# VHH binders against p49116, part 215

Target 1, 238 residues: p49116
Amino acid sequence: EGPLLSDTHVTFKLTMPSPMPEYLNVHYICESASRLLFLSMHWARSIPAFQALGQDCNTSLVRACWNELFTLGLAQCAQVMSLSTILAAIVNHLQNSIQEDKLSGDRIKQVMEHIWKLQEFCNSMAKLDIDGYEYAYLKAIVLFSPDHPGLTSTSQIEKFQEKAQMELQDYVQKTYSEDTYRLARILVRLPALRLMSSNITEELFFTGLIGNVSIDSIIPYILKMETAEYNGQITGAS

## First folded at step 15 (VHH)

Design gz52 (framework vhh_ozoralizumab_d1)
Fold by ESMFold2-Fast, scan of step 15:
Structure gz52 (fold): chain B 238 residues (1-238), chain A 119 residues (1-119)
Amino acid sequence: as target 1 above (238 residues)
Amino acid sequence: EVQLVESGGGLVQPGGSLRLSCAASGFRFEDYGMYWVRQAPGKGLEWVSSISWDSSYTLYPDSVKGRFTISRDNAKNTLYLQMNSLRPEDTAVYYCATHWSGYDSEDYRGQGTLVTVSS
């Protein structure tokens, strides 16, 4: 069959909420993160191979990997989001909450370690100067991960992951022909995504800032949205 | 209301051909992957073929690969299954569906069309 991804899947444009507040607040951060999540889900749903797996499989797969997709999206969109500024505002908000609420030392350590790991990941990707094609294939590799517990159609998922890996290899070898080890440097970054807790990501960008909203509970709803509804969420249009 | 209406089944001799159609309504057909599943007499459901929303990917189990071809016409909201070199073991009620992995109460499946392959 044709390639796993087309040029349309390389385009990944995040539209930030407008107007930007004079001072960053929790609602602006959450709205920005939600738009990135919706953009990431719409991107995944637009892949023909993803649709071929079936809707129940699609839902299970995205529930397993949304944190990895979201984190790759944060890295890819770090500059348009001013991610460093958002992280600083989150840290400030959490420090105020932690001092008031007497959160356990273990939880404080976990949250701070997560922020540090996220910053290191984004810095690594920036230093490697990962391009749009590379991001698209890395997202496809994590999306088509056959090794998450509870998945069905794992043989098909594995074939699509292998196809993503093969197409990434072909792209890197042709585009960066003089850098023999570039693909290895890129792929060695991916395991770090699985070490980052989805619960902590949820707390930092979603539930800890806006209350008890579970990303897992909304994924089926997001995946069933019409294209126009996705576009509305991505751009903030009604 | 989501509706899927299968047609094109019938009696055919071994080695013959049939083309099944599925008319879809009540949802944005062009946004969803589609599937054919079948149920032989006294047997459970068996997945037959899948097609992505834009036709760029199709999937087949070994039992039908090379003999069956799935296709779709998004302008007509219609799914097709071209069946060639039919065998007695292909005898079944064929259903089109949008949720094939669960086969639970949320499956959008038609009423089916009977295909009988016998001499």
Scores: ipSAE 0.005, ipTM 0.301, lowest interface PAE 13.0, mean pLDDT 81

Design gz53 (framework vhh_ozoralizumab_d1)
Fold by ESMFold2-Fast, scan of step 15:
Structure gz53 (fold): chain B 238 residues (1-238), chain A 119 residues (1-119)
Amino acid sequence: as target 1 above (238 residues)
Amino acid sequence: EVQLVESGGGLVQPGGSLRLSCAASGFRFEDYGMYWVRQAPGKGLEWVSSISWDSSYTLYPDSVKGRFTISRDNAKNTLYLQMNSLRPEDTAVYYCATHYPGSSEFDYRGQGTLVTVSS
């Protein structure tokens, strides 16, 4: 049996909408985020182990972990996205909403706390200088999580997660042989992903796509897209 | 303030077609995503379709995919739903809706238009 991931699964190239507007707006943010979400789902679908689980199981996995995958994608693509500029634009919008009495103070507090958690996560990953192989395996570890409620046939999922963990360990030990504690420093970052609210991620990044429905509700339909429809979503083309 | 006015509903036989329209006013229509939702008698709200501000993204559940097409005309501030191959289970009140971060916490939704699929 070969490795869980191949070199093709390390390649993660986000194509941004062009040109970037002088003043960021909700459309540019939503289109950028949607492209990243669809790229992340396409990445998951390309893994043979993921396909081997069958449609019902693999759909349930992505529904449970899309926010973790998306957040890892934000950290990995932070420079390509100019994520700091996007987050600054969101904060500016929230400050204006406070002044116009359009949002409740409690809601604004929840959203600001989420933005700060996201900034801290992305800064931590940047400080650790996580490489493309490490990101690929971290995404595989969160994707093949057997502990989400409602999953069936969890034994095979656990096997794939353990394989991802072993291959990450082998990679880090060979590539960063002098840094004995690197793997531990990387892995302790993962629990923070589960503390971030998927509802708030939806509000900040996806209002132009989903309205008042949830991302996990539309995931089954995105995963069933034909290649042509899927490429259209990624590039924003018709 | 924000107003959404649906039209185009009616009685149609199974296999027939209808085109719903939604006239939007009170906000910059071209700046927001739009969607259609429906409510069948005695049931909850069901999402039917979504379209981005520029029409680059459209989404459909399996129940309507291949039969329904969402579109918009930003110059006319109008949202459309083309419904083909209608089935009795498509019988519902159809609502046009929008949601945006800088407005009220409540979704903006119109009065609805009734679609009845029967002989």
Scores: ipSAE 0.000, ipTM 0.221, lowest interface PAE 13.6, mean pLDDT 81

Design gz54 (framework vhh_ozoralizumab_d1)
Fold by ESMFold2-Fast, scan of step 15:
Structure gz54 (fold): chain B 238 residues (1-238), chain A 119 residues (1-119)
Amino acid sequence: as target 1 above (238 residues)
Amino acid sequence: EVQLVESGGGLVQPGGSLRLSCAASGFRFEDYGMYWVRQAPGKGLEWVSSISWDSSYTLYPDSVKGRFTISRDNAKNTLYLQMNSLRPEDTAVYYCATRWSGDSPEDYRGQGTLVTVSS
């Protein structure tokens, strides 16, 4: 059949809350992160192959990989979000919390480890100068991961992942013909996404959205939203 | 100390309406998203609605979508749930909460408010 992704799936435009505050606060960070999450879910739902798997499989896939999709989105939109400034502010806040004896050393270590892994990932993607087509296919590879526990239709998911890998390979070889090992350098970045805790991502980016909600618990409802509702969430219109 | 006090429950006929309120104190209400959750007799906790700190995002399950509306007044530290077209299956104790993880809300302080839908 046709390609897994169309040109419309390469477009990934995050609309940031406005105006940007003079000082970064949890509200701005959470609003920005929520818009990215909803944009990522809407992106996934727009893929015909994803739709073909059916509602139950779609929910299971997104529950398994939302943190990986979100982290790829953070890397892709790092400049627009001023992510390095956000992470620096979080680090400064954690250091102040240590001085005030408000947080356990074990907890602080876990959070700092997560932030460092996130910074390393985003820096590696920036150094590789990953383009929009490459990001779209990396997101597709992550989305169509057949190896999460509890999945059904794993054979079909595996076929879509392989199709994503093949189309990425074709794109990279044609577009970056002079760089023989670019694809390998890109693909070895993906395992790091699974080392990052979704629970810590929730604490860093989503505490101010709907309380300390589990993203996992709301995914089925987000995926069932109409396009207008998704657009309302990512623009803040309703 | 965090306190959440729910009110507005009562007996109502099928097809009727009720408006629930939750008065919050002891924390910066404007900094937290809020939830309504309910527990029907002999059943587990069910998530009913969520609202972001600034009201820009609201979420509902299909069971209440189009019938219930969540809102908040940050100046008054108050959360609301407008319930329309009530059904017997909406009979439950309703709680407001500052966190929802799976089916177990954390950090609600009130005893809830009982909503009974019957003739």
Scores: ipSAE 0.005, ipTM 0.197, lowest interface PAE 14.6, mean pLDDT 81

Design gz55 (framework vhh_ozoralizumab_d1)
Fold by ESMFold2-Fast, scan of step 15:
Structure gz55 (fold): chain B 238 residues (1-238), chain A 119 residues (1-119)
Amino acid sequence: as target 1 above (238 residues)
Amino acid sequence: EVQLVESGGGLVQPGGSLRLSCAASGFRFEDYGMYWVRQAPGKGLEWVSSISWDSSYTLYPDSVKGRFTISRDNAKNTLYLQMNSLRPEDTAVYYCATFGSPYDSEDYRGQGTLVTVSS
């Protein structure tokens, strides 16, 4: 059977709002994050195997894994996004919230721990020098996770995940033949994605888009967006 | 200090149209995304639509897509919601909203404007 992913699925081009403001504001951060989320969901929609599972399964899968896909996207696009600058700005706002007595110390601690976990993940991926092909297959492994509660067609999802793992293994063995343990080093990073709170990711990056409404509630609508709407959003052309 | 003032609500027959406005002040409106939420009697808040700071993207749930249009005029510090083909289930108080900071989980909403769709 043909490969799970084509060359078009390896390309992952984030177009940032331009220019970056002199002082980072919360809206710029939310717009940047929204573009990455839309790009990630459009990427998933373009996979024939994903389409074959049907709309209900597609919605359930993305609801279960959007935070993992988003975090992989942050790591892959960290340089384009100037992610370190964004996270520094968030930390600065949190410190100001302590001074202004707007946020509890416990909440600030939770958010700071989340930021630390995110930085650690992105740093580990950068240190491994993960390439575009590897990112595409890691996203596919995360997307086709058969172990989320409430999923239907779990056997088909597992088949696609195994195919993603096989194709990643073939690529890594061929491209990085001298690094016998590279695949293991890459794969052991994936469990860390499930330790990151989707609620905290939502508060840090998406409150400006949806207020007090969850990302879970808007996922079906983003997945149903027409290609033209999607292209307009990820390129800022509309 | 952020102030949001909604207007344009009223009584309308099914199939009718209304245009809601939200006058914003106390912040740089042009730098912030905006959204509309609504609350029907005895129900929780429901997201209605979102628009980016530069109008480059908009989002709608299926329940209003094709019927409602969100827009903004940054020169006038005003957000709009054009509501067409109104249905009884659109009856709600409509709120204009923005966030103060995503780090604080703080949303700013106006006082709301009541939309009643009834024959």
Scores: ipSAE 0.006, ipTM 0.330, lowest interface PAE 9.6, mean pLDDT 82

Design gz56 (framework vhh_ozoralizumab_d1)
Fold by ESMFold2-Fast, scan of step 15:
Structure gz56 (fold): chain B 238 residues (1-238), chain A 118 residues (1-118)
Amino acid sequence: as target 1 above (238 residues)
Amino acid sequence: EVQLVESGGGLVQPGGSLRLSCAASGFRFEDYGMYWVRQAPGKGLEWVSSISWDSSYTLYPDSVKGRFTISRDNAKNTLYLQMNSLRPEDTAVYYCATHWGSDEFDYRGQGTLVTVSS
C-alpha cells in the first residue's frame, strides 16, 4: 500500500494567542496548550491509516497517548511557544505556593520532577536538531502504540507502528546519510515520554480560571469535530 | 445517552451541612473529570468545584475553599459535594457536569435545590 504519511503530515503550524501578555498567566498558558492539543489531534485524525482503524479505536489510542503527542508537540513548537518562559512562570508560581503552604510537599516534588523531565526531553530534542519529517514519524510511532491496556485491533496498530518505523528509517538514512547512528539516538529518546504523567501535564498546562480541564472528557468530541469547528479552536475564533 | 441525576439538596440553617450526590450513566465515568456548578436566583452559572478522573487534583474558588469538599466513587459512578459551614449566599440550584464553560461540552443534570435560611 502507499506511504503512511504524506508531505501534508509534516506541516505542523501552531498559531499562538495574540497578543502575548506582559506577564504570563494561567489563561494564556491554558489557551496555548489547548491550541497545541487540538492541532495534535487534528494531525492524528488526518492520517488515513488512523481513520481506517475506526472511531472507537481512534478514541482509545488518543486517550492512551495524548500526553506523549502533546510533549512531542511542546518540543517541536518550543520556540514559537517560548516554552522556556512558560516553564519558568510555572516554576515561579509553584515556588510561591510552597512559601504560602498551599500544596503538599510530596505533590510539589512530583510536579517539579515532571518539569525537570520535560525540560530534559525538550533540550535533548533541540540538541539533536530533529526536523519536521522526523517529528511527524515520531508522533506516528507514539500514536500507533499497540501495547496500551484495553485496545482492540492491536495487530493492525502494530503493523502501522512498524510502517512508521520503516519510513522514518528510510528518511533518516537518505537525508542524514553521513550520520550512521542518528536514528538510534532519536529512538532512544522515546521511552522518556512514557515516564511523564498525563495527570501532571493536565495540572501544569490545562488548569483553567474556571477549574481543571479534563482531557479525557474532550477527546471524543475533538475527534468528531468538523473541520470548521476545529479551525475555530486552533485560532481561537468562533 | 449521557445522564446526570443530582440529589441531596434541601433547606438548611446557616452554619449547617449538606452532602450532594450526582449519579452518572451513559458514559465511562472513571475516564472523565467532573464539576459542580450552581445558579443562584436571578444570577448566572457559577463554578463551585472540579475533580480530576482519579481524584488526585481538586479545585475550588475562594468563595467555597475550606468549606466544600468534592469527591467521587468511580466504582459507583457517583460524584459528591460535601458542604460545611453553609451561608445564605450558598442558596442556589446545584448541578453536576462533565465539563464547564462551552455549549457543546457543558453537560449537566436537572439540578438539586439548596436553600440556606432560617
Scores: ipSAE 0.000, ipTM 0.121, lowest interface PAE 16.4, mean pLDDT 81

Design gz57 (framework vhh_ozoralizumab_d1)
Fold by ESMFold2-Fast, scan of step 15:
Structure gz57 (fold): chain B 238 residues (1-238), chain A 119 residues (1-119)
Amino acid sequence: as target 1 above (238 residues)
Amino acid sequence: EVQLVESGGGLVQPGGSLRLSCAASGFRFEDYGMYWVRQAPGKGLEWVSSISWDSSYTLYPDSVKGRFTISRDNAKNTLYLQMNSLRPEDTAVYYCATHWPSGDYSDYRGQGTLVTVSS
């Protein structure tokens, strides 16, 4: 009954800390990433189908897929974030760590491989010219993944994922009718999201937010935030 | 079977130049990021440079930045490293490596090519 997502769920507006500093630092990167994470959590929480699954299921789903949602958000908001500039700053810091022999070569390689995978993912999405509707439904497909260990209500989750896939197909077929293979090109990008390490994402983007705690541990608290608290996190107004 | 074959190493004077090549086979070269790593005598592996599958992204440590240039020719399945203004500390065996979702540098690295920078 009715569409899975409304037009309000297609709108995804990130407000960046202003102005961007001349030299990027951990605090600016963390604040930018935190705003995107909180916007993504607010987006998920606002979906009626998501709410219908209940608090425990909502927490489990977001804990399982936050890195995939965050990465899709990075791709969608890459230009607003000046993501290439942020990644260049992270790489410069990492290169300096190599020169000063502060990190093992194997760890630096893992982190660089993650940055490269992230950049290639964002570039592939940009080359496909993914629109806001497609992003909303890709996020919904990722969110309603029934195959994560420990989930309950997997039949209902699968039903919502199938609904998301069906509605994305209908949109692509009508909007991009001349491009018979567009949906296939979009969907084959999704498996790459699961190959990206949430631990490395935390290290690169959230060190200033989480310190010695994981994103998994704070997700239940983020999901319980009232609208005013969300606005404070999203806009930086404290 | 994935194979990487490095070439182009040799003896060169300080300030000289060399171009290394890596011929790749057994995988879709165009779909994967590529890396150069080196090992100086008695030292561990050191990352030298990286390039994305489409050449849109390249990375260098400060020790080689401005002196080395990584590039690739996807039509020829070949990776290159142009090395200029060579220094004695650049003396090492240079290895071509690929990022693979199920592997690391050790799984998909060639036999290496020796670069000696000495007067």
Scores: ipSAE 0.000, ipTM 0.122, lowest interface PAE 17.4, mean pLDDT 81

Design gz58 (framework vhh_ozoralizumab_d1)
Fold by ESMFold2-Fast, scan of step 15:
Structure gz58 (fold): chain B 238 residues (1-238), chain A 119 residues (1-119)
Amino acid sequence: as target 1 above (238 residues)
Amino acid sequence: EVQLVESGGGLVQPGGSLRLSCAASGFRFEDYGMYWVRQAPGKGLEWVSSISWDSSYTLYPDSVKGRFTISRDNAKNTLYLQMNSLRPEDTAVYYCATLYSGDSPEDYRGQGTLVTVSS
């Protein structure tokens, strides 16, 4: 019955591939994104409440919400990642690849709309000056979503989500006591996460990582990795 | 009805500068991201720059980074593209576009303005 998250779960430190190349390539983009994805999965796996749900439920939850967790991670780590530079490189690489496509106009619209939604989300979080505790609880709220189809233990998942919401409320009210409506402003940002396509995120950030397999297929293996393997993926050691 | 009207194109010498404008109407300009796209003769569409609704995020491809600057005036419903150090390869029809999800492809792109860079 202790808190859902400890101070160790608030710490979210992304280590970028170094040095950043003069000309960004798909390997650097994919490596940067995969480090964030692996950090996000390791973060989720470290939560005692998450562990208590069991491996099958853990896999189902992460498969359902990885794009939301990844997007929150992009917003939280935007400066560390130089996200604007990565997005520019993605658009350049995509522009070159779709120039021969007869549907390039529709494709450009879809990708640019996705990038715009991502930028708008990250901007709204930056404008609100979301802190590390708030990010941790927002990630917990999306992780413990009981409303995904096919989930078992939905009542327990809902209780963990409610606990995350209560702890976020307590934190915000105590830390930002003079800003009565801060919690509401933060929470109304969350529905936008479900409007972002996981398929487009996969194509933009993970082309080199996933090859011919989806992130959905890789998730069970990431969740079962030992701590040393996680550290290797996060640092990119070869 | 969404309308985007580009202007400011013309003939310019290599190394010259030009400023494009896009007048927007029919939607809440201040609520939507905007972007510039160009089409060179005989080639496909190329993304040139993007700007968020509040100007806090701007994005450029390597081909124009450091030479072009996107900006907007939400009070005037106007988008701008300042183009410096122009090169022959910048020759194209330039279109402004909104990320507004209208029901036709025309809803998010204007008629265009021609930029020709030659000596």
Scores: ipSAE 0.000, ipTM 0.164, lowest interface PAE 15.9, mean pLDDT 79

Design gz59 (framework vhh_ozoralizumab_d1)
Fold by ESMFold2-Fast, scan of step 15:
Structure gz59 (fold): chain B 238 residues (1-238), chain A 119 residues (1-119)
Amino acid sequence: as target 1 above (238 residues)
Amino acid sequence: EVQLVESGGGLVQPGGSLRLSCAASGFRFEDYGMYWVRQAPGKGLEWVSSISWDSSYTLYPDSVKGRFTISRDNAKNTLYLQMNSLRPEDTAVYYCATHGYSLGDEDYRGQGTLVTVSS
């Protein structure tokens, strides 16, 4: 059959809320992160192979990997998001929470360590100068992960992951022929995504969106949204 | 083994400046993000600033943004913190820090350098 991804799947354009406030607040951070999450889920939904797995399998896959997709999206969109500024604002908010005795010192330490790991990951991807095609295939590799507990149709998921990996290899060998070890350098970065806590990502970026519910619980709703609703969320048209 | 040695602390008047240094050894400094934390008397640790391994990203809380500048010299295995417009509330022991070799390892910190801002 044809390629797993088309040129349309390489385009990944985040539209930021405007205007950017002089001082970042929780609502701006949450809206920015929500747009990236919705863009990432819309991207996944647009893949014919993903659609072919069926709605129940689609929901299970995204529930298992949304944090990995979101983190890759943060790395890819770090410049347009001014991610370093957002992370600094989150840290400031957390320091203020200590002053009000709202959070334990141990929890703050866990969150600060997570921020550092995220920054390190984004910087490693920037240093490698990962291009849009490479990001698209890395996202496909994490999306089509057959090894998450509770998945059905694992043989078909595995075939799609293998196809993603082969197409990434072909692209890198063709485009970066002078760097014979580039693929290996890229792929060794991926395990770090599994070590980052989805619960901490929720607390950092989505407190204003989810309240007392998890991202896991809203994923089926987001995946069922019509294209117009996705576009509305991405552009901030309510 | 990982060693971090801070220096440059001292007594300064409000509005003054200090530059802190941290000499790193025992690891590939150029491959690690670095950060500064401080501890005021009777208080917990407060994050002050972070810098990526290649200096492309720096982070500051609002309490020090515009007054403090973090930088590094990878050729010298040295981390710096330039502190301007110092305030009495900046009085603390300042620690240079980095993560462990693997994710989940304990963070490494030096012994600290005391900064006192008073008239």
Scores: ipSAE 0.000, ipTM 0.126, lowest interface PAE 16.7, mean pLDDT 81

Design gz6 (framework vhh_ozoralizumab_d1)
Fold by ESMFold2-Fast, scan of step 15:
Structure gz6 (fold): chain B 238 residues (1-238), chain A 119 residues (1-119)
Amino acid sequence: as target 1 above (238 residues)
Amino acid sequence: EVQLVESGGGLVQPGGSLRLSCAASGFRFEDYGMYWVRQAPGKGLEWVSVISWDSSYTLYPDSVKGRFTISRDNAKNTLYLQMNSLRPEDTAVYYCATHWLGSDYEDYRGQGTLVTVSS
């Protein structure tokens, strides 16, 4: 059979809202994050192996891994997003919330620990100089995870994950032939993605978009959206 | 190997000041956020302050706000905590920490430095 991913599946181009406001606000952050989330789901939907699993399985997989895909997307698009500036704005908002006694100390600790985990992850990926092919295969490994509770077709999902791992290994060995330990350095980063709370990601990046509706609830809608909608619109703005 | 070495603790009277230092090695200090955390006798660990990699933002809980100041010198791979108007309840072992390469952020803290605030 042919490869799990084609060159078209390696392309991952985020279009940011324009113009950037003089002062970052919740709406701009949520719109930027929503564009990345939509792009990530459109990317997953474009994979023939993913399509072959069927709609119910597709929905279950993305519900289980959207936070991991989103975090990989943040790392990959950190420069385009000016992610450091967005995180600084979020921390400034948290600092103001502390000063106004609106948040518990325990909640602030959890949120700050999440931000630090995110910064560490993005910095480690940047230091490894992860390329577009490597990001595509890491996202495929995360997407085709057979070990989430409630999944059907787990044997087929596991085969697709193994195929992604093998194709990543082949790519790294051929492209970075002088660095025999590169694959190991890349793969040991992945477990950190599962330690990041999807609920905290929602609070930091999507509060202004989803209101009383969770990301989990909108995933089936996003997966059905036309391609043109993934790059330019917040789900509620149409 | 990631190493963090705290220093500057000691005995101080209420209302006094201390400056803690943390010497970092084994990683690119300038690429990561850092924090101070403390553990009072018989109590759990609590965070005291955070500073971004570039010093562009800092964060403090109400218990130390206005009294403590976190800072860093990336050229020297050193983190600082300036503690003013110290109170008996600030008595604790103080640790510096980073989240680099760990699944448990506690694994990346140093050995600590004891601060005792007592008359």
Scores: ipSAE 0.000, ipTM 0.154, lowest interface PAE 15.8, mean pLDDT 80

Design gz60 (framework vhh_ozoralizumab_d1)
Fold by ESMFold2-Fast, scan of step 15:
Structure gz60 (fold): chain B 238 residues (1-238), chain A 119 residues (1-119)
Amino acid sequence: as target 1 above (238 residues)
Amino acid sequence: EVQLVESGGGLVQPGGSLRLSCAASGFRFEDYGMYWVRQAPGKGLEWVSSISWDSSYTLYPDSVKGRFTISRDNAKNTLYLQMNSLRPEDTAVYYCATHSWGDTPEDYRGQGTLVTVSS
């Protein structure tokens, strides 16, 4: 068979809501995050190997890994999103909540620790200067994870993950031939993604900012969107 | 309205061949993965083959691997299943189905075409 990913799967372009407000608000942050989530799911849906696994498996895989895909997307699109500015606005909001005793100290500590983990991850990826091909394969590795509970076809999922790993290795060896340890440095970053709470990500970027909406319930709907409907959502066109 | 119409079934001798077709309408065929499933008399649905939207990936269970070939023509909105070296145990109603991203294959399944393999 052919390669797992083609050049079209390397392209990952986030279109931000415009204009950016002078002061960040919950609407702008939520809309920006939603666009990234939609882009990430459309990216996964476009992979031929992913489609071949079947709809039940596709839905289960995305439900299991959406937070990892979203976090990789945040790192990849950090400059386009002005992510540091968004995170600073969230921290400022949390500090105000402490002063007004609106949230428990334990909860605020959990959320702040999550933000610090997210910043550390994004900074590590920036320092490694991860390119578009590397991001595409890292997303494929986390997408084709055979170790989530409740999955069927785990043998085939594992084969696709191994194929993603092998194609990443081939790319890195050819493109960064002088850096023998680059692949190892990249791959050891991935376990950190699983230590990040999907519930806290949802609260910061989705649920806590837009109300009581479950990403888990939305995933099947987003995956069902036709290309024209999807493009309307990510550009704001109708 | 999503419509899937299977054809090409019939009676064939063991060792024979048949080519099934599925005509799709009501959705962007080129954007969706497609499947063949079958149901033998008195048995449940059995997955037969899958193909990605661009034909770059195909999957088969061991029961049909090497004998059946799935293919598609996106310009014609048509899915195919080439069945070779047919066996009596391949006797079933064959359905094409589309991947609807969260719906079961049964939600987007055609009416089926009967394949009977006997002497």
Scores: ipSAE 0.011, ipTM 0.503, lowest interface PAE 8.5, mean pLDDT 83

